# Miniprotein binders against q9zu90, part 7

Target 1, 292 residues: q9zu90
Amino acid sequence: MKTELEEEEEEEWRSVHEVLLIVLPYLHSLFELLSMIRVSRSLRDAIRDETALWTKLVIEPPLSSRLTDDILSEFSSKSAGKLKTLILRQCLMVTNKGLRRVVDANPLITKIIVPGCSGLTPEGIMECVESLSKNNHKLETLHINGVNGFTKQHLSALYTYLSSEGTIDLEVCPKCDEVRMIPSCSRESCNQKQRKCRGCWLCIPRCAECAVCLVGSDTESQEAACGNDDVLCLECWLVLPKCRFCNKPYCTNHSSRRHEIAITDAASRPSFECEACYYRAGTNPYEVDYQI

## First folded at step 3 (miniprotein)

Design c2
Fold by ESMFold2-Fast, scan of step 3:
Structure c2 (fold): chain B 292 residues (1-292), chain A 82 residues (1-82)
Amino acid sequence: as target 1 above (292 residues)
Amino acid sequence: SDEEQVNKIMQDATRYLDEARDLINKGDYLTARKLLYEAMQLIEDLARIAEQYNDPRLIEQVDKILLEFFRQLLEVMEKMES
């Protein structure tokens, strides 16, 4: 039971990020203020330099979920064709048309970093990169991990449109021969034995939290609640909060998938139920066997 | 005391926002914007103090001041562009 006034105040507070998107181009000295309201580091960095506001556009969570093609177009229009770096992290609503509109308006772009933007397609990316190459301003950096469907032929064509020192964050996996992102491994034994763990996430088991490889008989792995047979190293498993019913933790990237329950743990932290246990609502793990 | 210093910064920030509101109502957007930038520095100081002492009431008060600050600044920017 909330008052109408309290509901209005909550709605106004929830829209603070939307207000920031509108006023940001008019405020070039907001670094400390945005730090206080816990806005992303990349956004704070962009506003620290007045020049950076017009040459670099960075959108990352939590703002990513609100970015539509129209908002993106409005934001990029303020660069007046001077945009050089475009970074969109996990912007699921951005489409090929939206990206193409930004690229056509900003022929000086040298960096496109769009990880996790699953609304984009290889064909859309190809058209954007080709368009930039025609203006004699070759792309230097292309990060497209999380855009599905790239082939070896796409990669070969993309490298013809990039600068001679140009980099793409997708490679041909040496184990499955598919176009994938291949993560770096911090495990010292892998550096010593040179590329024991060279492969994509599907070919080489890796910790969902820290990306360390989990190959060999001397490495322990624990099941994560994240799904897709995701696993964690023992060190990460020990420190992450666990589901009350199955004792599996989410990695930090999937922590939003927790279903909070009214019970608080012994360390005064709220307990949670993972998605798999939630969708089996009404099933007690200690009573499951009676149904067999 | 530390509490007296915090209360003074709170009063100063609120005063700047009230003065800016009056200037906006009179159509003096340039002076209003100047006062809002002055208020921003005080709000930054308050937020740092609120986080250091982890005082929920102070955090709530700073949140309300910050929201009013953004409302006024957005209004000024919109008016200055027609």
Scores: ipSAE 0.013, ipTM 0.269, lowest interface PAE 7.6, mean pLDDT 72

Design c3
Fold by ESMFold2-Fast, scan of step 3:
Structure c3 (fold): chain B 292 residues (1-292), chain A 82 residues (1-82)
Amino acid sequence: as target 1 above (292 residues)
Amino acid sequence: SDEEQVNKIMQDATRYLDEARDLINKGDYETARELLLEAMWLILDLAFIAEQYNDPRLIEQVLKILEEFNRQLDEVQKKMES
């Protein structure tokens, strides 16, 4: 049914896609190398020459938004069936079929870490973990925070497929009785008093940056630019860079939402506008807020 | 000489990204794709030079250009695949 011209256009796009598949792993590795170059030359050289690089596959922003099932399959194929750790952060286009394809090709996987991969479903995760368990191989780490719809029955079944020391980053919240991520309180005063903050992000207010509990009258929360009523503890708020117009900071996970303001010279610190201030300035940069 | 070459590659990479951005805004994804491929090779050259000389300023500039490249590439790919 396709015309000759339509077939030629698809061949050109496929050719470009194939070139990008060769270059993208290099760009990701290079991004990591450049980010680490100041840490240690020996570490940088070890990363470059690491023969075991393909036993661990890590895709995170900014590459996450471009990761398709086909690209994922190509990256995992470099492991020749020896992939042990799969980390996909915020990979919204990865589907159950894409993940299953990787798992079937790599029976030695011990860690699956797929936070924020909202294209995945509980059913798809269950099939992948079950498939790994059928070869008498036990998964050790399963992080599935951000995959929606897990039930208590799913969670119970997953633990039968994991190793005896295996961990899942989802629990039954003791406050709302839903399957949620329940972070550990990092606040020193809670540890000293043997107090435990038991509840999900919806039941207990927490710092968007460090997850410390913000429970108590002496705890001041600071507004974040992230939206959704996200708050920060004072310590994190003081350290994070702030919008030049509203003085609210983004947490590290939302730093990509910053609209960078042009650097006037090499000595200048990068400056930014949050999303809300950027859109307001775009409509009327000389508008004065008389309501305050 | 090396600094002069680096500045030229930097300017060329930025120019291709600016031209690609204009084409994306106009809906000419095919020509934008070609310019992004040219930018990709220049960014790789800059990254290689930055790595060799461990130049902090150049590393920062390369990372920023790479982020813009990634944003534009994602836009083109999504539009052409849809």
Scores: ipSAE 0.015, ipTM 0.295, lowest interface PAE 7.1, mean pLDDT 72

Design c4
Fold by ESMFold2-Fast, scan of step 3:
Structure c4 (fold): chain B 292 residues (1-292), chain A 82 residues (1-82)
Amino acid sequence: as target 1 above (292 residues)
Amino acid sequence: SDEEQVNKIMQDATRYLDEARDLINKGDYETARKLLDEAMQLIEDLARIAEQYNDPRLILQVDEILFEFILQLYEVQKKMES
């Protein structure tokens, strides 16, 4: 029979396991995972056998700029085929070969979400999805907005490889007939089968943050710091942090472009300078000459 | 405000982790474990709020706190086993 000390040790280890199940689903970074693997053999061994850690990989800005094919390959070898969800946002260095290695090592993937990964091509995506379909695990979610060059033929082929309930974030725009992302609109008046706001970002003016259509009242449109003529609805503009110099906010997707000016007080919102104001500071058109 | 609440929880979680680290370095694993249990409750609240706000900077800050928490917890468990 087990001693009282052995029973206490089992209870403590069970407690640690419970904490991991609660906490690990909120761990979003490959770099944190790699840091864990390098720091402690005991931690690495415990994590290796923990399914929750190995089922989801999420890389987002500002970490996206560090993600290489080699780092993806390393994670792929550590996941031991258990990865189900792959989310890579704006990972510009990831190539078709890098993505393919992860997919080949993880046949259980049901979600591929790679928005803004401009190093990928339609051909690379097609090969990955076909590979998953061949292993009889059909993909359920494919987000590929920002991967250039998809055709209507590609979309038709992709739907044959996805599950019957599978979704792709690219559609044929009914206004320009190009393959584009067509955002959903949460406006109550747009919740009808024939929506006037059904179109891509180039055909329909939309809020850069929440994607609601800005058709009708221009008083709802506010300038964003994101560049081009990106606009925000008034509600999103009011909530988002603003540039100290021009008072324009970045949408959440472009928040990594903020140039932090000073340490933000805990009671106040983050203080920053947008890219346009940052570069204008070097070419100031309003130099005041105090030689009066 | 929600933002003030988040900043308070963030500061409290970081303070518990700093206190637990000092105790681990001194070899007081029993007291360190109690502080880590308190930190876990705060970290759970932070993770839930970070998902709700969907703010990349907040999510990254919560990930850093979670990483330190997990490392300290395993260090305590490993030392108590030996």
Scores: ipSAE 0.015, ipTM 0.245, lowest interface PAE 7.3, mean pLDDT 72

Design c5
Fold by ESMFold2-Fast, scan of step 3:
Structure c5 (fold): chain B 292 residues (1-292), chain A 82 residues (1-82)
Amino acid sequence: as target 1 above (292 residues)
Amino acid sequence: SDEEQVNKIMQDATRYLDEARDLINKGDYETARKLLDEAMQLIWDLARIALQYNDPELIFQVLEILLEFNRQLDEVQKKMES
C-alpha cells in the first residue's frame, strides 16, 4: 500500500512527463533538448525514459553548421537503436563515416532525409542504404537533393534497396537526362506523369517563391529583385512586398537583402529598397531616410 | 537586468499568442500562422535563457506557453487545410 505522500509525489512526476511529451516534439532542436537534459535531474530522467522522443532525430539551420560526426553519434545513441527517422538539413560537416555510424547503430531507420548535406557522397549514401537492406529491413523514404554526383546507375541500384513503396527525391530529368530533383507543381492542370512541367529547375522555368511551373505562358513570368534571372508567378509577385524604386519583389528566401526604409509621414510604414536600386541611388537628391 | 530581459521576451511571446488568437477568431488564419511562427522564435530564445540560468520554474513557464502555442498552431493548420 502506498502512503499518501508517495501518491502525491507520483502525481507530480506524471504531470511533468505529460507536459514534456506534448511539447518536446515541437522543439525541433536536439541541441536545446540535450541542454534541457543537463539542467534538471528530474527533467533529464523524464526525457531519458521516453523512448518515443528518440525515434526521430531532426537537425536544421542554424544548428546544422555546428553538427559534427561525433555530436551526431552522441544524439543518435539516445534512441537505443530505435531511431526510425533521420532528418539532417544543410549539415555540411557530416561525413559518410558519420552517417554510417548512425545507420549501423539504428537498423530500424525507415526515413533518411539529408537535403543539402554536401559533405556526403553518392557512395556513402549507397553503403548506408545497402547496409539497412541486408537485415531485410527496407528504407521507405530517401531525400538526398543537394548531395552531388548521383548517376542513373546509382538511382537504379537505390531502388533495389528501397521498399516497393519507397520514394527518392531525385529522378532522371526527362528533358536533360541528368539526375536532378524534379519539383512538384500545384497547378490544377498538372499531374504526376503527364504534366508538361515535368523537369528540373534548369529545364523548366518556375516561380522562385512557390515553384509552380511557368510553362506555356509568357504573361506568368514576372521579374524578381533576387537576380540570376529569377522569376515569380503573377500571384506571388502581386502578394510580395516590392522595392519602392523599381517595383520588383524579393522572394522570401532573399528577403534579408532588403534595405529597409522608414518614412516619417502621417501613415508611416517600413518600406524597402532592393540592392540594385540602393547602390544606384547614391546621387539621387530625393533619397528617403533609412532606418538602420 | 537579465531578469528584466527575460520578462520582456516572455511578455512579447504572450502578446503574439494573444494577437494570433484574435486573428483566428476573425478567420484570418494566414496572418495568425505568420505570427505564431514568429512567436516560436521568441519561445526558443526563452528556453535557451532559462537553460543558462538553470531555472526549472522558468523552463516550465516557457513549456506552458509552448503548449498553448501548439494548440493554436494545430487549430490554424486544420482550418487552412480544409
Scores: ipSAE 0.013, ipTM 0.233, lowest interface PAE 7.9, mean pLDDT 73

Design f1
Fold by ESMFold2-Fast, scan of step 3:
Structure f1 (fold): chain B 292 residues (1-292), chain A 81 residues (1-81)
Amino acid sequence: as target 1 above (292 residues)
Amino acid sequence: SKEVLIYVEGDDPEKLKEAIDRIVELAKELGLEVWVTIEGNDVIIFITGLSEEQAKELAEKIKEIAEKYGLKVTIYIREDE
């Protein structure tokens, strides 16, 4: 005994839910998913109740800075123990306990990708991976670059817990003998297996934008406006927008740090001031009228 | 085609003038059209009608000139209108 309105509402919901089941698995991040949740109640209910959408949890900037252990636990609970892929990019507030709660609740995890999660420690990661291994389920992918303090002993032990095809994004640097992320070189003259630039970011100077090695270059490296002594190859330096005052560009990953300033003359182009120059804004000559 | 926009800044007006004159001379020697504009205390030089290769080569030479005179230079390579 349903009214015409109730039947119409059910038909609308079925239509929306059907499209959602096709589209949502192809969203790139939890940010997109959460943005859709804010659009309508019917969409929120469909996302909330559809467990298949929660086999992959992705949290990346700008949402990363807001992710607490409790929020992470809440989101992972929607997977009903079926989470297979966990991606947390630059989630600085997530702790070992927070990650462990997710792993304990989701024994089917095959991929843990936590780059830049500096709140995590090697000990916390080891405990999570060991826990998964003890449940007769081995991790296939472990990306932990930006988690500080891994030793060669940690790396060796991690490979005993991973599947035989398992990969870790940390290696022993052939230059400094420390456990580091070794980036791939985008320079065409560098052979994949025989590249002369094989080494970590501390041992081999690389372009912050394109990761090309700067080893054997006859040209001086160009300073980036990024806060960690980043350098750029000449090609990237030439094309990237630069600070009007210090002539240093941000790489694309740090473009959000630009303080935009207006240019009012015929050359009219977007311009910016880097964070270092922004502190000097009160003495900046471009903020005063110049008259002859 | 490409254009190169050059913002020049420095504390020494004589060195700034010499560097600007050298950049303008270089572009003219290459048969390129050059415009010089003043934006507040910045001097803007822009050069149009360049291929991508020419724009990169010119930007490298301009950077060398700026380094020689101890000047700060902001260079953009962009598609012309």
Scores: ipSAE 0.000, ipTM 0.191, lowest interface PAE 16.3, mean pLDDT 71

Design f2
Fold by ESMFold2-Fast, scan of step 3:
Structure f2 (fold): chain B 292 residues (1-292), chain A 81 residues (1-81)
Amino acid sequence: as target 1 above (292 residues)
Amino acid sequence: SKTVWIVVYGDDPEKLKEAIDRIVELAKELGLTVIVRIEGNKVYILIFGLSEEQAKELAEKIKEIAEKYGLEVEIEIREDE
């Protein structure tokens, strides 16, 4: 029915396809679906586990807090060794062993984006990147901000394992000489000779939302509800929704910490209560309310 | 609960991607869990956790989207088991 050439062309054409997993923030539905895929033959057939090819895996909050090494392994196995992009945001339970398992099973990975995955270590990352470099399919993108303990020696070694155009989101801070993520500043006054705002988040005060420097402009610093002495520039503070009681806004990264007061109406935006106000309002002077 | 199993296929990869983006957007607006696999000119979409009524309504909307982009579609509504 088909010639050898036609069959080879069809197989090559198939290799060009892209497969992605879009994970929505409904954790119970995700884990129920995963369980049912293994139990239900019809559901397995619908998904085509045996012939399926996933090239991109993305896991973000609120799912991140529930992701274990075993669940990660199950998701990545659907790629049948063809995973190219791995994005894990704030996956605190993922360990070096879990990440290494995915990398060993998926030698074609070109992007590893694991911001805030504090269960990982520099040594674990080094082993994964070195393993990938042994295949002539070298890593192109490595985002590892939030993984603690990287040294200048680690950074130099990582660049030897990445492609010649490869990028890492960590660099050496010129102010503290530590390996840190250094944000770019969009403030026009900072584009002058010898930029004064070049430095990490610990060395230079910056807006938690847009990362513009707050150096030399004290009046632009507005307190955020996020804690950790986080501040916002005036423009971001004005736009972001504010706590009904203390009038402090959360940055977008901490918006999930809001305690909603009212459901959104067409004419009105939803109002919320920040964590500090929420816990304060729930106590009597003579009673101690303990919540875990 | 019900699962909507969808197979979309067509020879125009740009039209196929546009249709899939619209279907995924629709599912996200409804707060549903979606798995999408693109295998060349064929795409498998699984939408999970639906009532009988939601599944039927969603199936009709997906047929309309596929027709708009000149794509062929197979849709099956199954029990989640």
Scores: ipSAE 0.000, ipTM 0.214, lowest interface PAE 13.8, mean pLDDT 71

Design p1
Fold by ESMFold2-Fast, scan of step 3:
Structure p1 (fold): chain B 292 residues (1-292), chain A 100 residues (1-100)
Amino acid sequence: as target 1 above (292 residues)
Amino acid sequence: TDQERILDYMFKALELIDSGNFDQAVTMFEQAIDISKDHNDKTMVAEIYNLLAWLFSEMGNHQEAIDWYTKALNVATELGDQEMIQDVRDLLEEIKSQHE
C-alpha cells in the first residue's frame, strides 16, 4: 500500500510527465525546455519577447494521445495572442471547447490543421472559423480530414469565412459525391489538366506511402502490413523495411507498430515483426538473411 | 551580435532534438558554450551546462549528465547563485539516486 505522499508524488510525476512530454516541434519546444530547466531570466525574457517563436504550435504523434484541452490551453497561452498556425495531428482528446478556447485567445490564426482529430465536430469547426472571421481576419488554410460529418453545406459556408485564396483539404468526391479528402498525385501521367485519379481514398486505390494512384494497366500494388487493405506502389514496397515472417512492410506513418526483434549477436542487424505476426499463435522461423 | 549567435545555436540545438539528431544538438550547445565563455558570461555558461546535462539524461547517458550538472554546480557556486545551486543539487541527487 502506498502512502498519501507517495500517491501525491506519482500524480505530480504523471502531471509533470504529461506536460514535459508534449514536445512542441520548432519554436514552441524551445520555450518549454528552457522554462523547465531554469534558464537565465534574461534569456527567458528574450525568448518570450521574440514574437516569431510564438506564431506556430505543432503537436504530432506519439504525443497527440496525451494532449488534453487544458494542456492545449496552457501551451497556446504562451503565444500571448500571436499564434498564427495551429497544427494538431491525431489529437483524439481535444474537444470543440478546447479548440474554441485557443481560437478565441488567438485572433490572428491563419492556419488550422487538425487532421484525424476525431473529438472535433463540424459544428465545433464552424464556430471556430466564424469566430476568427468576426475579427476581420480571414483563415487561409483549413485541414480537417478525419473530422467526421462534414456536408456540402458546411463546405459552402466554410469558404465564405476563408480568404479568397483559402484552401480546405476536403472537397466533394466526383466519384462518390461525399465530402472527402482528395489527395494530390505526383505520377507524371496525372500532371495533365484532366487528372484521371480525382477521387477519395475509398474510390481510388493509392499507395499508403506516397499517395500515387494505383489505377491503370501498368500499375502494380503490393500489400502493406498496415491493415485495412492498405497497399503500396512497387517502388515504395521495394525500399521499405519488411516483416521477418510475412515480408510485408509498414508505411512510414505506421512504423511505430513494428515489434523490434533484438539480436544479441553484436554483428547481427535488428529486425522486426508486424503486429499480425507478433500476435499469431505460431510464427515462422527466420527464413531470409536479414544482413543482406 | 554574439548574443544573437548564442540564441541561434540554442534554437538549432532544439530543432535537432525534435528531429532526433541528439549528437548534432550537443555540438550546437557546445558552440553556444564557447561563445559564452569567450564573453565571460558565466551565468549563460551555467545555464547551457544545465541544458546539456538534461539532454544527456534524456539520451540515457547518465554519467555524462552527472558530469555536466557538476560543472553547472561549480559555476553556480562561483556566481553565488543560491537558487541555481539548490536546483542543480536537487537534479544531481535525483540522477545519482536513480542510478546508484
Scores: ipSAE 0.014, ipTM 0.283, lowest interface PAE 7.7, mean pLDDT 74

Design p10
Fold by ESMFold2-Fast, scan of step 3:
Structure p10 (fold): chain B 292 residues (1-292), chain A 100 residues (1-100)
Amino acid sequence: as target 1 above (292 residues)
Amino acid sequence: TDQERINDYMQKALELIYSGNFDQAVTMFEQAIDISKDHNDKTMVAQIYNELALLFSWMGNHQEAIDWYTKALNVATELGDQEMIQDVRDLLELIKSFHE
């Protein structure tokens, strides 16, 4: 049995460990790591020797655009073969070879989440999943939306390599019979496998912000400022900031397309001009009065 | 203070790296090095050399990266800091394994 003091020390260590698990995958600077090592000999020993700190590797924007196969290999080497979760969001430079190198070095991986990693191919993914299966550690989660070219045959083969409760974020769309991501819907009646709105983004109209289906006659859709004729549900439309000139909001994913208009005084809120309004007006001042 | 100035340049360098402006990040690190040398903070100089070496590695300039790590090792050796010497040697091995 542990004493009360030993239990308190263990709880404090778990708290620090949890913070480090979140921070370490984002530390691409060896200077930051060296600064942490310099602060404490015990922290240095904990970081160097504690393999559990490297069981999860997460890279997401804005870092994802700079991630190369070599940088990925460097980060994954810290896990000493014990990496369990690999999350790479929109890592366009990562190749099949880079991913395979990580998988071969980390046979205990149970989750591969690589959305928007368009440098990967179905063949590369298949090889990685098959390799993991050979080590009696079946993959539990495979998210591969944004990797182009998956077929129904690929999906069938992948499920033979996954655990019995394994999940893939690509499905055969019941409406177009193509392999697509089928978004979840937050409507209470739609929160089940057998739902009327089951279909890809091309087959079912959905809110660009929350993915709620817009197929009912009682549903209201509002135009978004996004360049692809995206629509929003009324609830999302009401809360999102709107273009000064056309009163259409961007969804959060396209908010970087805003042309910010500087605040003129302390009483004014920041405002923006959507891309469509900006290019219609060119560099010339908009000649009509501000409209909500 | 000199330490506040160093921290400001280091923060700007990291932000520039995140935005992909590597050449500007190099300039910020060089400013931090100059101030660190004037402050006589050899430990900070060695650490900034290591960060600059990693940046050159990411830029694909492997020889420049090795040169900066070598400068860091020289400073650590002057300090007689066995821990720092080992850290720099580990980083040299890392860059070599990183690029072959």
Scores: ipSAE 0.000, ipTM 0.159, lowest interface PAE 12.9, mean pLDDT 72

Design p11
Fold by ESMFold2-Fast, scan of step 3:
Structure p11 (fold): chain B 292 residues (1-292), chain A 100 residues (1-100)
Amino acid sequence: as target 1 above (292 residues)
Amino acid sequence: TDQERIEDYMIKAEELIDSGNFDQAVTMFEQAIDISKDHNDKTMVAWIYNILALLFSEMGNHQEAIDWYTKALNVATELGDQEMIQLVRDLLEIIKSQHE
């Protein structure tokens, strides 16, 4: 449950800080500031033990592109070996060696969440999980979607290292028989026992934002600006900000691909132009306002 | 209580940061500092100094951020808080390596 709450907090934070993140995408200090404020309910306890503020390390876009093994090592060292949750989203420069340094220094880790960290390999992940197991500690959560090359043999071995309640976000896809992330579907007609929409993103058409299945002749879908023929369910399409020229939205994961147009006052969301419209026009009729 | 007043200013500052009103957020943090000093809560003062340093860094005011981190380091040193001393020194090294 705690993992789902952490995902919700990160999603809310990204939405609220969208204007600032678009203008100044590599301001890691804003992320640090928000992380400090986020624990304010426990601030009195955290003040008594500085280390408590560093039991959870979260790095996500746009900061992910700046994270090197050395920076990761320095951030994790602030936990004084007490790091319990490591979340690295799309951290492309992090290597097996970098992750191993964090794991070896922090034997109390219960959650490793490294989606889209394509610099990691199955062998590197196996070594990290084995190292934690060697210290008589079992992982509760392992999210490794986007780390390519996991086999059924890797998956079987990983389950021997997890706690009995442990979860891995990779499964054997029943459609293609490959090791994939299989999204959950909240659609009322798709119950756990009779689910016909069980399959990976390549086998089952899904909303790019919420992952609800789009199977069936009566399901509503709208085009996303994300490319690759990505589609959105009607509810997500209605809520997401849209390109001024083609009226297509980016899903939240691709929002950083927007070409910023004029930014209005702080109460207004920024207007944008999607990549396809930007390159098709050859010119941007709007000027970016960085004088905020 | 003074603690409730500090919490109220911290919450207001967070809301102002979320809306992009950094100058007003600084004012809220300054109010929280004044109350913390009157209550002789040096630990809270040091934490708010660190938050202000991060905020000035976000505003692109890197020298002001360094100044606030330095104030936080001085208070942490006075308190003998080895963990906070280490944290602030690491943050100072990072910001100086990228912006000086």
Scores: ipSAE 0.006, ipTM 0.157, lowest interface PAE 9.8, mean pLDDT 71

Design p12
Fold by ESMFold2-Fast, scan of step 3:
Structure p12 (fold): chain B 292 residues (1-292), chain A 100 residues (1-100)
Amino acid sequence: as target 1 above (292 residues)
Amino acid sequence: TDQERINDYMEKAIELIDSGNFDQAVTMFEQAIDISKDHNDKTMVAYIYNVLAFLFSQMGNHQEAIDWYTKALNVATELGDQEMIQIVRDFLEEIKSQHE
């Protein structure tokens, strides 16, 4: 048995070593950095005595726009069936078949977090969750906001397949009776008493950054540069980086539309060029001026 | 275990380097650093700092490379790893002498 165990350890180390060798052609000093390979052996030794091995796959923008079902399958195969957490943010090209392939290959998944993956459908999600429920490893977390078409019947069925302490980021909106994400409101007046701003993004106007409700005479909202009717509360508007031409910020979800510029000194405020202003290059007097 | 999760991020980062997607690779390395810090694995933290420093150096981002090597040197010094201290100092001096 000892001989077989030693061969398994050598194969694992060689695999890690081969992955490291892919990086080596990009390094100027191969010989000096080769001494650091021994660190990989220490990491492997630490794994040896653990009983609860788990893996996590996270795909976020900007890679999200390039992620196909085939690429996703390739990445998940490296987990060798040990994947426990799958996070795919705004992966528009991922389909029901692609997600199902990952789930079927990784029966130990406890968390599926796929916000903004609009290529998925309720039927596809239901099939994946049902498949996982047949194993001892029931889902604990399911985040599916941005997947359209869930009904109250879907939501009830999903809770049947999740663990007893399982959570879903969708619920029935008390205002429109549709299955929606209901964000938390951080507004002080709402937190001190029972929240009256409880409702989805379509029923209650909210800050795109912090989800605070933007209703009432005391609410001030500022236009964001996002171009999809996003508004920000004054506090969020003040702290976010601003376009140096139009003085409007992008919310964090649309930060990829910022054309980042170098900040030359530490006292300088963060700034960028927004998409619209960037394509309007060469305008010496800009029209937007928030000086009053 | 956190160790297996660190390996997954490191492998993912190397694939992204091979495909030329260096910015996304940096994100994967940063995830591995966070997990290594939570696991109190300072040796792995120092190793990943050195990998990032070298990648920024190869991309021509010399100030970022200096910053990551400086972080690596601090952790290596804390660990008393004489070999890593010497290697990091040599790379840091090379960058400073060629780009200052």
Scores: ipSAE 0.006, ipTM 0.156, lowest interface PAE 10.8, mean pLDDT 71

